# Designs tried in a protein design chat: miniprotein binders against Serine/threonine-protein phosphatase CPPED1 (CPPED1). Part 10

Target 1, 314 residues: Serine/threonine-protein phosphatase CPPED1 (CPPED1), of Homo sapiens (Human) (q9brf8)
Amino acid sequence: MSAAEAGGVFHRARGRTLAAFPAEKESEWKGPFYFILGADPQFGLIKAWSTGDCDNGGDEWEQEIRLTEQAVQAINKLNPKPKFFVLCGDLIHAMPGKPWRTEQTEDLKRVLRAVDRAIPLVLVSGNHDIGNTPTAETVEEFCRTWGDDYFSFWVGGVLFLVLNSQFYENPSKCPSLKQAQDQWLDEQLSIARQRHCQHAIVFQHIPLFLESIDEDDDYYFNLSKSTRKKLADKFIHAGVKVVFSGHYHRNAGGTYQNLDMVVSSAIGCQLGRDPHGLRVVVVTAEKIVHRYYSLDELSEKGIEDDLMDLIKKK
Key: E = the ipSAE of ESMFold2; O = the ipSAE of OpenDDE; V2 = 0.75 times the mean of E and O plus 0.25 times the DockQ between their complexes.

## First folded at step 5 (miniprotein)

Design Cq4 (from Cq1 with I10L E14L E17I L24E L31E E87L)
Fold by ESMFold2-Fast, scan of step 5:
Structure Cq4 (fold): chain B 314 residues (1-314), chain A 97 residues (1-97)
Amino acid sequence: as target 1 above (314 residues)
Amino acid sequence: SIEEALKQILEAILKAIKTGDPRELVEALLEEAELAVKNGNIYLALMLASIAIQLARELGDKELEARALELLARIYERLGRPELAELARRKAERLRS
């Protein structure tokens, strides 16, 4: 890696943490605050999906560039600034080894460089970023390009966990990496309990479920029933309040006991009837409140007063 | 013709609205995709099969999704993409396992 690349434009997660939020300064409640969540900019998918060839990598993605630039511009205009901007996986469409992957990656890097430096980027891996069946090589490629595939960070007394959900979907080619994440996750959940975090929040690309914990396996958009139940129970026992995911390209979700599963629709290609958009997530001492905004709504009108009032003192 | 295909898609949508059964829309899309394959309208077939797969997933109907994926595999073979055809067949097999 060159010296220029070593001093790159993104503060990548390293050593399973995010340097933008030093734990010693962020472990105590300092809310309320808010952050912005986007999912599936997935440069290349609109063309690939429209032609019915979702495996070719897509040879055009100008619309996804425009949509993601609109998202960045909308975020940069917000006052007060959000604490961070998280992208919940499928950053680009082209799978590892596929054509146009490098070009899609460089274009996304260019667009993301426009994000205000005061707003850290939190990047989550999706199946298109590391493969439906990840390998040590595809994980290593992701980590070189974007930063660690799983990590934790603290903001104002709230613990955030970023998970590589592809290890839950199919770890067959990298079982040691899956085991390492499992052990690390158990440690992080223990820390959440011991430090009495205000909230614990999980970001992962693949939803636990789309509507209910007991729903049937669809073999693609949700995690298997056995896996989702094991994870949900671990999260609940550790006090995790919500899991945010992408992958489905539609707004969806439900609640299992005291755990909310929130599936956010895409910045890029839509597979349902939702507009291209972003989710605004407000974190208060008592609750987490969120709302999906179309890119046009957020660009033209910003965040509605009822949400912004939640972050103001009485 | 494209006009006949569009008319059939619109009729399928209207039927699904009237019956309140989105499975009828998926069945109609699969029928039209099969017809498009027979008539050599391979890109129309690809579009219809892709829509059918997404709707079958939304319905949670594993058998309809598997059928749509098997049709997609045959379309990929006609397009000279045997690697994508095999992937589609493996997805269909997984749904039925």
Scores: ipSAE 0.000, ipTM 0.204, lowest interface PAE 13.9, mean pLDDT 85

Design Cq5 (from Cq2 with I10A E87Q K91R)
Fold by ESMFold2-Fast, scan of step 5:
Structure Cq5 (fold): chain B 314 residues (1-314), chain A 97 residues (1-97)
Amino acid sequence: as target 1 above (314 residues)
Amino acid sequence: SIEEALKQIAEAIAKALKTGDPRLLVEALLLEAELAVKNGDIEEALYLARMAISIARQLGDKELEARALELLARIYERLGRPELAEQARRRAEELRS
């Protein structure tokens, strides 16, 4: 979208792709490059969590506004600019139909309008965005507001896949939509194999696992053991190097065979001891290197030289 | 009565917030989930029970996690998900053994 079309403030995914990165220009290796990942700004959760009322929309979210504004300001100051800024789901706290949802959504839109137009936004759906048990209606609402719930795009020879992980958690009210994503994903993974992408990277809100592929079901923060094993095996077969997720509001993760599972802590409400922060992800021809930064660290000092030196390689 | 249960939940939450003990927060979440079940707010009950399980697990409190899993099993039965209910009950038994 042009600057004159300011109504399209977000680089919304449409038709299962992201127009900001045309495939014909992005299919060949043009790295190294980096991007910024945030998760769970989740406007409303800090107040809801403090009162023990996490199922309602939360009636106060000024702290989340300030934290997300700080994140945007830090990102806008980075030089060189990151290729994109991805938000790994739970954009707002209020579930579909809950109080404060409209107000939280409008405030987040206002904050995200401040992101430099040269830095595309990549938006991933979380359970609070579409419901723990999504319906055709809640998915349609998300797609109208934020863009497609699943899609793919290419950057400098790297394939990025955005998945709606709620279809893996509970598709009982929308089995046809789940089946459509499954077929689409199999097609995208086939493309990754056939076109010999430099890397394939997955974004989804719910982690496959928090520490280990064989860990017990958490029933909320990880996908069920049968589901995560099936997905991990599909990803490994297609050459996916890493899955990035939010949802857990703590930094976590592990490795299964050659697949890394990386769980990033929140911009908003923390459920562990991590600071509010962002993950810097550097993509080189050989590897993907990432590091979590507090908002204060990134705002004051920027990205550390060891990571930036990886980007300077010809 | 429901009014008396609401008062007990509010007191438990207030106590948890004052003491800074995350185990008391889990107990408050379990009381809220029980009330949600009684009110027919099954989706709310499911969310609260799942949060209670995760926090108890992070604390390494096996008994508290087992209690939360038993509540989750009852919620799954009400949702018509008997396989998930059995899985949750099995996990609770494992934690206690």
Scores: ipSAE 0.000, ipTM 0.258, lowest interface PAE 12.9, mean pLDDT 85

Design R1
Fold by ESMFold2-Fast, scan of step 5:
Structure R1 (fold): chain B 314 residues (1-314), chain A 94 residues (1-94)
Amino acid sequence: as target 1 above (314 residues)
Amino acid sequence: SPAEKILNEIIRLARQVLEQAQKYGNTEIAQEALQIIREAVQALENGDEQRLEEALYLLRMALSIIAQELGNPDVIRLARQAIKLVEDAIETLQ
């Protein structure tokens, strides 16, 4: 038994892999299946946003605790169980070195410990987790607390890639770490092509774009035009079908050639008109189908039959 | 001149950063950076050509600090847009 298994500490990705999904058991198509995607529980943001004081890390996050507990309860009730639960970054609001970061982190760990042990957690770093300009120290802190910031894993013949998108936004204080991710990503995309994976799916915190590949730089909510085009082209050539992101706290996205960009709204603070929610993602041999559910709808009614019927088709 | 238009746009964006960041910049580091932005903007507005390059480098540095220290997306967006124009202006002057 590892220390993480014994102690219940979230340290799941290690050595750029997830032990919950051994490659030797998962490299062949064994779908269809589904997983649950959430984003931006971001403990502290509701209070910080409402007061206009986003710099102190937010001194109250009880509402985010309740929302995230509701999300966990809804997920735990699903039958069949999802293959995993992925959180697409901004786990807490307080950036590295800011007040209440430790308290927000401990509360989120407590809430996430309630996730059914049969449902692995996949944790993606966001800008609030590592900093708008990451350093070796902030990356190292994240890896100690939550596990690797970028890694790959296989589920039923589908390759999943988790990327640290902060290296794409501003790598100026850690250029060697950015270079290491770039080399690793090129290797993973080569493996995807060589092994003819059923699908390749990317999780990263910052969206490539919010509506269109050619949209103007937002300077915060999307990656720069030069960066997004370079990444999108790499993904398309490797057969990546979809990129899932958070960060925007609204549902958004679009399609560029055969690549879908899906921006999922937040479990925590909403910046648009979407309800607090989770995205259900169904993976079949032919296609990836997804739908955003409010926490209330998912907890009370579960997943609609039209999506669940896709799991039963072989 | 084209350079004058870029400088005027930099000043406009830096003023917007100052206006919006004042509500959120309650740390010593943020307050020091905002003061550097105010001084750099004043130097650019005064048209002192001998201090132009220095003012642009100081402005880029201070806007970068604001983008790192403040968590408000609107302020970060304005600061990064201003940084891009400052970089373009520095390149044009070389």
Scores: ipSAE 0.119, ipTM 0.635, lowest interface PAE 5.7, mean pLDDT 88

Design R2
Fold by ESMFold2-Fast, scan of step 5:
Structure R2 (fold): chain B 314 residues (1-314), chain A 94 residues (1-94)
Amino acid sequence: as target 1 above (314 residues)
Amino acid sequence: SDTQEVLKRIIQLAEKVVQISREHGNEDIAEQATQIIKEAVKALRTGDEQRLEEALYLLRMALSIIAQELGNPEVLKLARDAIRIVEQAIEDLS
């Protein structure tokens, strides 16, 4: 019985890469394939939101445990197995230093341990994971617990980029860390252009926008207009086709030029009319096709034939 | 202090948004957001710094949701004004 068996059974991103997908085996097109995306399990939010309790980090999260366990069970039943399961931030509700954070973290680790070992976990940081205004300390805590806050990996000729979007929202307490991510991102986007990747896909917690690139600043759910335009232009220039995000607890998004912004609703607390769910993302040589499934739909019926048929085409 | 005047303004705007939301909003989300605003206003009045930071972030979230869900131009303007003041307060505390 090692510490890894007790709480470190998932592979963490280290050195700005994910060892589950060695680049030398994944650099050439080997699709089509699919992956599963979830967002905002956010243990603690349902009770805090329903009661208007802002005094602590959410003191009850049994519903989020059950929902996330249902998500894991649904994923484990899929055939063929998805290439990975990505969680697009806000893993827990209690921000750094808040009550219940340790207990929420331990419970989420326990639930995620049930994910089939053949399905790597890809973990994205959200504002509740590192703070609305991150510090070197909160980023380091996240990296020790969950793995690197930003990194890249390849799957079957497709480049995936995981970004820490809190550096775009408010880097005032860690400007050097923000600058390091900016430099790293520019290098990764250059690699995407030079190596002729089949697709480049970005995961980050905060959406660039909810509906349109020119929409007003929301001050919480979208990145500022100046920041989102700079990032979107960088992504478009590098050939990035889609950005996937959480944070909004509703399905949303839009298209700017040839870049899709896809906002996925929550596994946990819903702020809109969407059911608790997961997004199935199919990657073919020509296109990226995705669809949001309620946890019940995915558990009972699996993935619809029209999406699965895309995986069978070569 | 300057911060106290900003907090007073946030409380005043939040109370107006709550009042108008009660008159117009019946959506479950708007009701939950309204309740969070009430709790945030209560926390702001106590002067507890730990509660204050959490209250400001929840208030920012609730105001954004109310602005989106209600769509009323007067409520949208008040919510946007309140969000800007909350943003300044968060920056001042950061």
Scores: ipSAE 0.070, ipTM 0.572, lowest interface PAE 5.2, mean pLDDT 84

Design fb (from Fb with Y53E; at its last look DockQ between E and O 0.68; V2 from the best seeds 0.00; counts 0 for: pae E 4.4 > 1.5)
Fold by ESMFold2-Fast, scan of step 5:
Structure fb (fold): chain B 314 residues (1-314), chain A 80 residues (1-80)
Amino acid sequence: as target 1 above (314 residues)
Amino acid sequence: SMKVKIEIRADSPETLEKVIEIVKEIAEILGLKVEITREGDTVRVEIEGVDPELLRMALSIIVREARELGAKVEFRIEKE
């Protein structure tokens, strides 16, 4: 029923907007503020990787549940409350049609229901959520479960854009949907320029690049060189300052001209030595400052004073 | 089953040691079988697995990290 959806199920994006942030109340600068970014809770991944079989090996995810519960508890304790909590894709591990997808989805919904009602959830699709090669059916399933796969919202004069990066990776089975996102994105970037937003910030699952705009294609973690250059140029022209992504399960990134590419390591499983964690993102009138925190650091000590000082009113 | 063969060359023994560490770490995380041979300035790596995406992930990270350390990297993918 719709009552369950209205009763605090994630503030789902609908009609390419997020009702939790009405545009008429959010168009003028009301910062500074901060938000929390997580990526790749990816229930099922730890065991799947340990078995070397992504499709069949992910039949346990208790560790991912505990890690995501710790993340939610840490976020709920923050004072002042963050403006929102964004999850940058790969919500669950099982791809569309694969074993344990339903169970992983229901467990994640249960965990996310514990997020403070004052903190809206912003959900970004990843390749495991809609498939490496999305179809109309896998996109529709995601939108039914979690909300729109791409949308925009405003917070205190800042424009946020959520993009479905799988259309950039491989649109071969849904070219009309990719075209629709491209047209919508061009319109949103035009709005950003026309309204002279304080900042424009992009969330997408797949990074444009991991280190440099000119780096080689790796055919998985970064978008192809031709695609990332086209997107980066569009973002730069519109005044987008930063793109936040997951997918790499490592902290990474770089800068191309005036555009920052920020890759955040995972809540769930890492491809390296970064701890399970969350990124704190502080938005001031002049700049965007961010820092990755381990779940233990954030839950035990909260946010460091140097970051919190940036959001204190004069 | 798919196999990835990687040849990594560096003038620094310390660089080769770091590369070997990275290879072992990534293979362990992704449940992949790995064989490493070191001869002088060269490390040869053979990675075998049943999941082509995991092999691509391993290859991508190993190539990127080795090149970042200043090593020269060549690779090939062999299907059985």
Scores: ipSAE 0.680, ipTM 0.873, lowest interface PAE 1.0, mean pLDDT 91
Fold by ESMFold2, look of step 6:
Structure fb (fold): chain B 314 residues (1-314), chain A 80 residues (1-80)
Amino acid sequence: as target 1 above (314 residues)
Amino acid sequence: SMKVKIEIRADSPETLEKVIEIVKEIAEILGLKVEITREGDTVRVEIEGVDPELLRMALSIIVREARELGAKVEFRIEKE
């Protein structure tokens, strides 16, 4: 790993793992613990949305900077510190090859550098980070910038899987890359089942579904019915408890059998009436409890007492 | 550009009015060219001139909100 890749608190996933959480240290149950989930800072979308021009209208992102700085400040105030901060895709707005992508990327890196060094970052790829129709080249650019597009890591006996969900939406220009993730995922799910991990949790940008496994295809915000059912069944068989996603820019979710689909609203542009916010996710031996907070609520009041009591239990 | 035609049906006039309000809010935010026609229990919406990516996001929001309110929604996407 180069010094640039290991520098400070910005550790990139490499080798299908995250060095901030070495498996030999994290494979045994050591909960309760919690982490913070944000989604869709998507520097540039607010302006693009307001102008109706996805490719060329996102030439300003000062509001997203302010919102993401507010998110970082809220996270840095938390005590005890969260185990990690995950950004669940659409890190920036400009897709590969579109204007302002470099500038949006550098500004987000600058903002994220302010995260407390004791709080590792977990970065999930979204369709804007990799493109709607990813290629080997767009995936390689993402990996150079942010780290691996799919990987796993352990925290306190819990297996976390980060997936490149764009391979499930449109692998047409990278079928071999999708196949590699499919093979890797089957291996990880087999390991999870063999080791009987305390919990298994998936992060992916595109939700399996927004309310119900049987809902109609949305053609943008959910995976197709055949795809989502196949994935959900694989996850359930391996003991995955929860999938966390962004992409929808609204809070949503539901349960399929014993698998929860949790869709978290945006730090950046809102496409509904939710406030800009973050999700607190508490992992206990028995269950995974989560709650969405506006940035103002979290900054002013911190985490509510009932969740803090769960976090502090031994 | 893309053109979208949406047909929304509901038994409740209140539901149809709320759906029209949602369509108008999205159109205002995005600067969309929108035509809305109401006949009995049916509202027909035509939207065009929007970036295809943003139009797909807007369409998904409209369809979801209308269905959450209890309306039956059908749509067609046409490329001009």
Scores: ipSAE 0.193, ipTM 0.623, lowest interface PAE 4.4, mean pLDDT 88
Fold by OpenDDE base, look of step 6:
Structure fb (fold): chain B 314 residues (1-314), chain A 80 residues (1-80)
Amino acid sequence: as target 1 above (314 residues)
Amino acid sequence: SMKVKIEIRADSPETLEKVIEIVKEIAEILGLKVEITREGDTVRVEIEGVDPELLRMALSIIVREARELGAKVEFRIEKE
């Protein structure tokens, strides 16, 4: 056990699963629940963007600390408690080997330690976490720091899949790691189909698309048309109903057949007009319902009655 | 250094004005210097920066938003 493991800050994904959710207890539907989704706390980005230099900027992140602390406080006040809190990548701004990476990591860990211990953290890797072109070394650093880069867990008969989406963007320096995830994903999707899971949900940092499966390839915010189509078809065939992502720092999304692509805006820096916020995701037997809240709305008012009623209906 | 050049054409002056506003907003958020030139039905945008990631982000957003408004968009990336 590393000294960081002994510190017991949060349950890290290991062995491609999250021990906070024992599969034997979570394989069957037990009624409605909800979780909180955040994205892109990205400590250091606000300062970096203000200077027009993401690579060498990001020497200040007090604003992102305050925003993420507000998010944690809002989550901790929720009753009933969410089943988990997922962060959909770009945890910190400093890419592998860049200045302030250690300090940003330590500060985010400090903030996240204040999350109620009854609310497991689900951490997704973004391109700032493992680099635009991940290597075995950058993936290993992430796994040591935050836990497995891809894993699955069950909650009340729902299968959750966390993916490393950077393996779909640029696997050129780690083709074997991509292949290992591809094989693992095929196995997990087969299990989902065989066990007749109530729902299957995917978390990944990079969206499949922002609005449409047929949208043009952009240079940053979506996966290539060929890659997104293959993944979407694979997900649909396995009964995946929703993919949640970040990366865009704006709310977006669309549908492809029965697959909902949900792009959630950031806790941290905003690229549009969306407030700093979190997404409440309610899972019922029949449907998945989600709503974006500003940090202020969630802190002051909590979850709206219509969503709360869905959670309380057993 | 990297330079992005975008040419946006629209049939409506109102569409071109909205595009210019979007370009300015994104440039401000990303801390980028932009040159915007309007000639008739065409807006030309030049973005220069040292960070290729920020330039790609700016390009992606501008192209998407302009197309959503019904504008025709052409662009090129120049590497120095």
Scores: ipSAE 0.558, ipTM 0.854, lowest interface PAE 1.3, mean pLDDT 92
ESMFold2 (binder alone), look of step 6: mean pLDDT 84; pTM 0.811

Design ff (from Fb with V63L R67K F75Y)
Fold by ESMFold2-Fast, scan of step 5:
Order: sequence, then C-alpha cells, then structure tokens
Structure ff (fold): chain B 314 residues (1-314), chain A 80 residues (1-80)
Amino acid sequence: as target 1 above (314 residues)
Amino acid sequence: SMKVKIEIRADSPETLEKVIEIVKEIAEILGLKVEITREGDTVRVEIEGVDPYLLRMALSIILREAKELGAKVEYRIEKE
C-alpha cells in the first residue's frame, strides 16, 4: 500500500492493526532493524512544572515545540531510516476538557507532519491524553485524534503490542473497555506463542515498575504491585522480552526474570538529570539493544557505530 | 490542593545531609513550597501545592533518591 492508503501522515492504527506494516509481508524474520522511541513531548508541562500550577502553567509550550522539532529533524537525517518512530504517551499536557488542549494538539500534529513519510508513527496513549481515570468519551476522543489506543503490528517476525495502561491504573469508569483490552491482549499473546515470534515487545505509557518488580506502589509512576506482577507473568509466559514506557520523565528500569522493563526519559520536561532525548532500539535475531541519546548528541553525531554495525552485519 | 508529609530516617549524618540536599534540589526544580525540619537521625519534609500531579511526581522522586541512599522513608498524603 502507498503512504496515502496506509492512513496518511500519522499512519494511524485502525481496527487494532497498523496498516503501514501489512501482516502478509511482516510474518517472517527479515534481518536486523532499528526504531526510535520518544516519550512525553507533553506540550505545556515545562511551563506548568516551573509555576507549580496546573491550570495556569500549561499555557505556554514553545520550548516543547522546539525540542520535538529537533527530535524530528534528527530522526529524518538518520541513514538507513528507522522502521518507525514510537511516542510512548503523554503527547500533550492538557488533560481532556482542560484549557489549551486543542491548541497543544494542533501544534503537535503540525510538528509530527514533518516526520519523513517513509517512517511510520506509532502513538501510545498516556494519562494526559485520555485522563488518569479514562471514560468511553475520552478514549473515543483519543482514537478520533490519534488512532486506536491499543493495537498490534508485526515487523519482520517481531510482534509489537501497544497497550492502554490507564485501564490498568483505574478502569472504574470504563470496566467493559478494560475487559475488552484484557481479552484482546490474551489473544495476541497466544498468537505470539503459536507463531513462535522472533521477539515480542510491549509499549505502554505507565511502567510496570521503576526499579524492581517487588518495589512499593508509588500510586502514580508505577502500576500497583498486584497488577504489575500479573502482567509481567503473562508477558514472560508469552516470550515478551521488553516493555518500553514513559511517564516518569527519567531513565529507569530493571529486569524481572527474562523480562526487561525500560523507562525512557522525556523529549519534553525532565524531572531528573537526564537530557531531553530519544532512545535508539536495535532488534537483532538474538537480542534487543538500546541506548538513550540526548537530542543534541543524536542531531550532531547520529547513532554510534557499535549500534549501527549490529544492523549491517546480517 | 494537597499536602505531602515525608519522614526520612538515615543511619549516618552524611546520608541525612545528602537527602536534605536532594529534597532542596527537587523543590527548587519543581517550584514547590517545602518545609524541612531536622531532628536527630530524622528529616521531616512537608510539600504543599495545588497540582496533584506535581506533588505526586515530587514524592516519587524523593522516595527513589532517598531509598537509593539507604534511608528509610514513610509518607502520608493529605487531600483537601
């Protein structure tokens, strides 16, 4: 299919699939590839953060526009081109129904239109995109604007799963939607096992954990201990190698059994000492290798040779 | 608005001093009002703000940093 047939500039997920990667062409291993992961451009948060006021602080986001434009420019210059660019949630700061949401959304769409048409966008919902407590209305709004909130796609025998992690955090206002995702996820994990996928990789906004599976609940940045353990066990049983998340605005993560939890820092507002950046993820037949780059590093030097050599070898 | 009260205990004066520095740094970065009191081996931190999101983020960062230094941490969140 052409880029136009694939859903235009955003390559939006529809029908729980991503048309940019036709299943018929992507079922078998095709050799190593890489993709770029960003998180939390979150237009409006830098101002809100600096003022300590959610209602007044989100009214300016020019710095996030510049940072996200730098990210897009850096990605567009990479050779070979990445297979896709995934944004792991919190696309904008203004929650559903809040001031500046429409303007932040329009500006982000404008910036993302500059992404090379050969590089599909994979968009993950965050709590600011659909609410800390999602509703049928906030989920539907997200799907109209950005595409499906959960879906799967294949790239060269590798299964990618995008999950709406807000259903794990608080499904109280949309229990039927949470149940639908649970049933769909169980089916996708079964398919991964049946097809003996090369790897299975999960994208969701909220991390399972920030450091360890047994860590205490922090009631915001990690999923509850009972929920994270159930999900991690399901992922491990299905052969999922890694979960990538945002939300924390710091690089973090750890390993539980054979599952890596990777928390990537933000394109936008930082909470710790990490620079604004992007994560380069290389997928080989044997392993998944990743590295966080500041926007300046990626813009000036591109991807380091040790990672690029993994792509060129096979 | 919300108020977050954190009690941090450390076995060494050096660790306690590092925790206080981290709390001050985070408060400065986030623009939050913070009251810090030191009493023996214990530091009590009160953070107040109108944005639950910023308060939750501040709490999470402080908890992670303090635990990494080997400090014992207890907290409570007061809604109103």
Scores: ipSAE 0.006, ipTM 0.336, lowest interface PAE 9.7, mean pLDDT 86

Design ra (from R1 with E32L)
Fold by ESMFold2-Fast, scan of step 5:
Structure ra (fold): chain B 314 residues (1-314), chain A 94 residues (1-94)
Amino acid sequence: as target 1 above (314 residues)
Amino acid sequence: SPAEKILNEIIRLARQVLEQAQKYGNTEIAQLALQIIREAVQALENGDEQRLEEALYLLRMALSIIAQELGNPDVIRLARQAIKLVEDAIETLQ
């Protein structure tokens, strides 16, 4: 039993790595493979959003439990099993220190314990998980509960980077933690270049942009124009193919100089017209192909043949 | 108080955004946002900081969605001014 895996079914990231994928076994291309991406189960948001009842909103999340249980059941039925299941932030709705946070957290842990042990969980922090303006204390709480807020891991020759995007949004209360992530990220991107990884893929909660790199600042759903351009240029220079995010509770995104920005809609509360769902992401030697599935569609029909055909060994 | 001034400005900007949203057919999200504003006003009047904070968080989500759906430059400008003030208001209350 490793320290990183001690204490539960979650393969908690520790020491900026994920023990479920030992680097010694994962540094060479062993694809094609696929993984499942979900975002924003955000236990507590549906009642608050649907009613506008801020006094009683957030105190019920039975719908989010059922939706997340359906997602887990759909994933567990897939054959072959996905390499991992990543949740792109906003795991629960209650901000640090707020009512219902403990109950929402324990319910989500219970639901996630049902994920097949052969399918590692990759957990990304969102603003509701660590605060819109994170502090050392809120980051430490997240890390104790869910694992490291930023880390890297390798799967079959592909480098995956998980970033704490709240440091890009507002690092004013924890500037040293933001600087540490920046230094670590530059090192990881250098490794991606030097090792000639098959692909490099980034997960972060807040999208770089929703439609285009040059779009105006939204002040909530996208990173500032200055910040997103600096990050996008770093990613492009290092050979990053795609950034996956949540936060927007709608499917969105675009392309900038062959870097794809993919915003995935929510397992939980929808803010647009997309169904509650999951994104299937297929990684081949040549390309990354993805498609959003409603929970009902994935549960009833599984993954469509055109995507599964890409996984067949040539 | 300084907090009350920021909160009143957010509400003023939000109400202008919602007038435009109703005019251009975003009635469902506009109705939700009006309910959230009522919650924020009641919370402010009652000194309920937790309820006010939750209302402001939901309001910024509604305003951002309205701004993006309408694409009207005046609506976008007003909504973004209100959204930007939310964190300042929350910090001032703490």
Scores: ipSAE 0.394, ipTM 0.763, lowest interface PAE 2.9, mean pLDDT 87

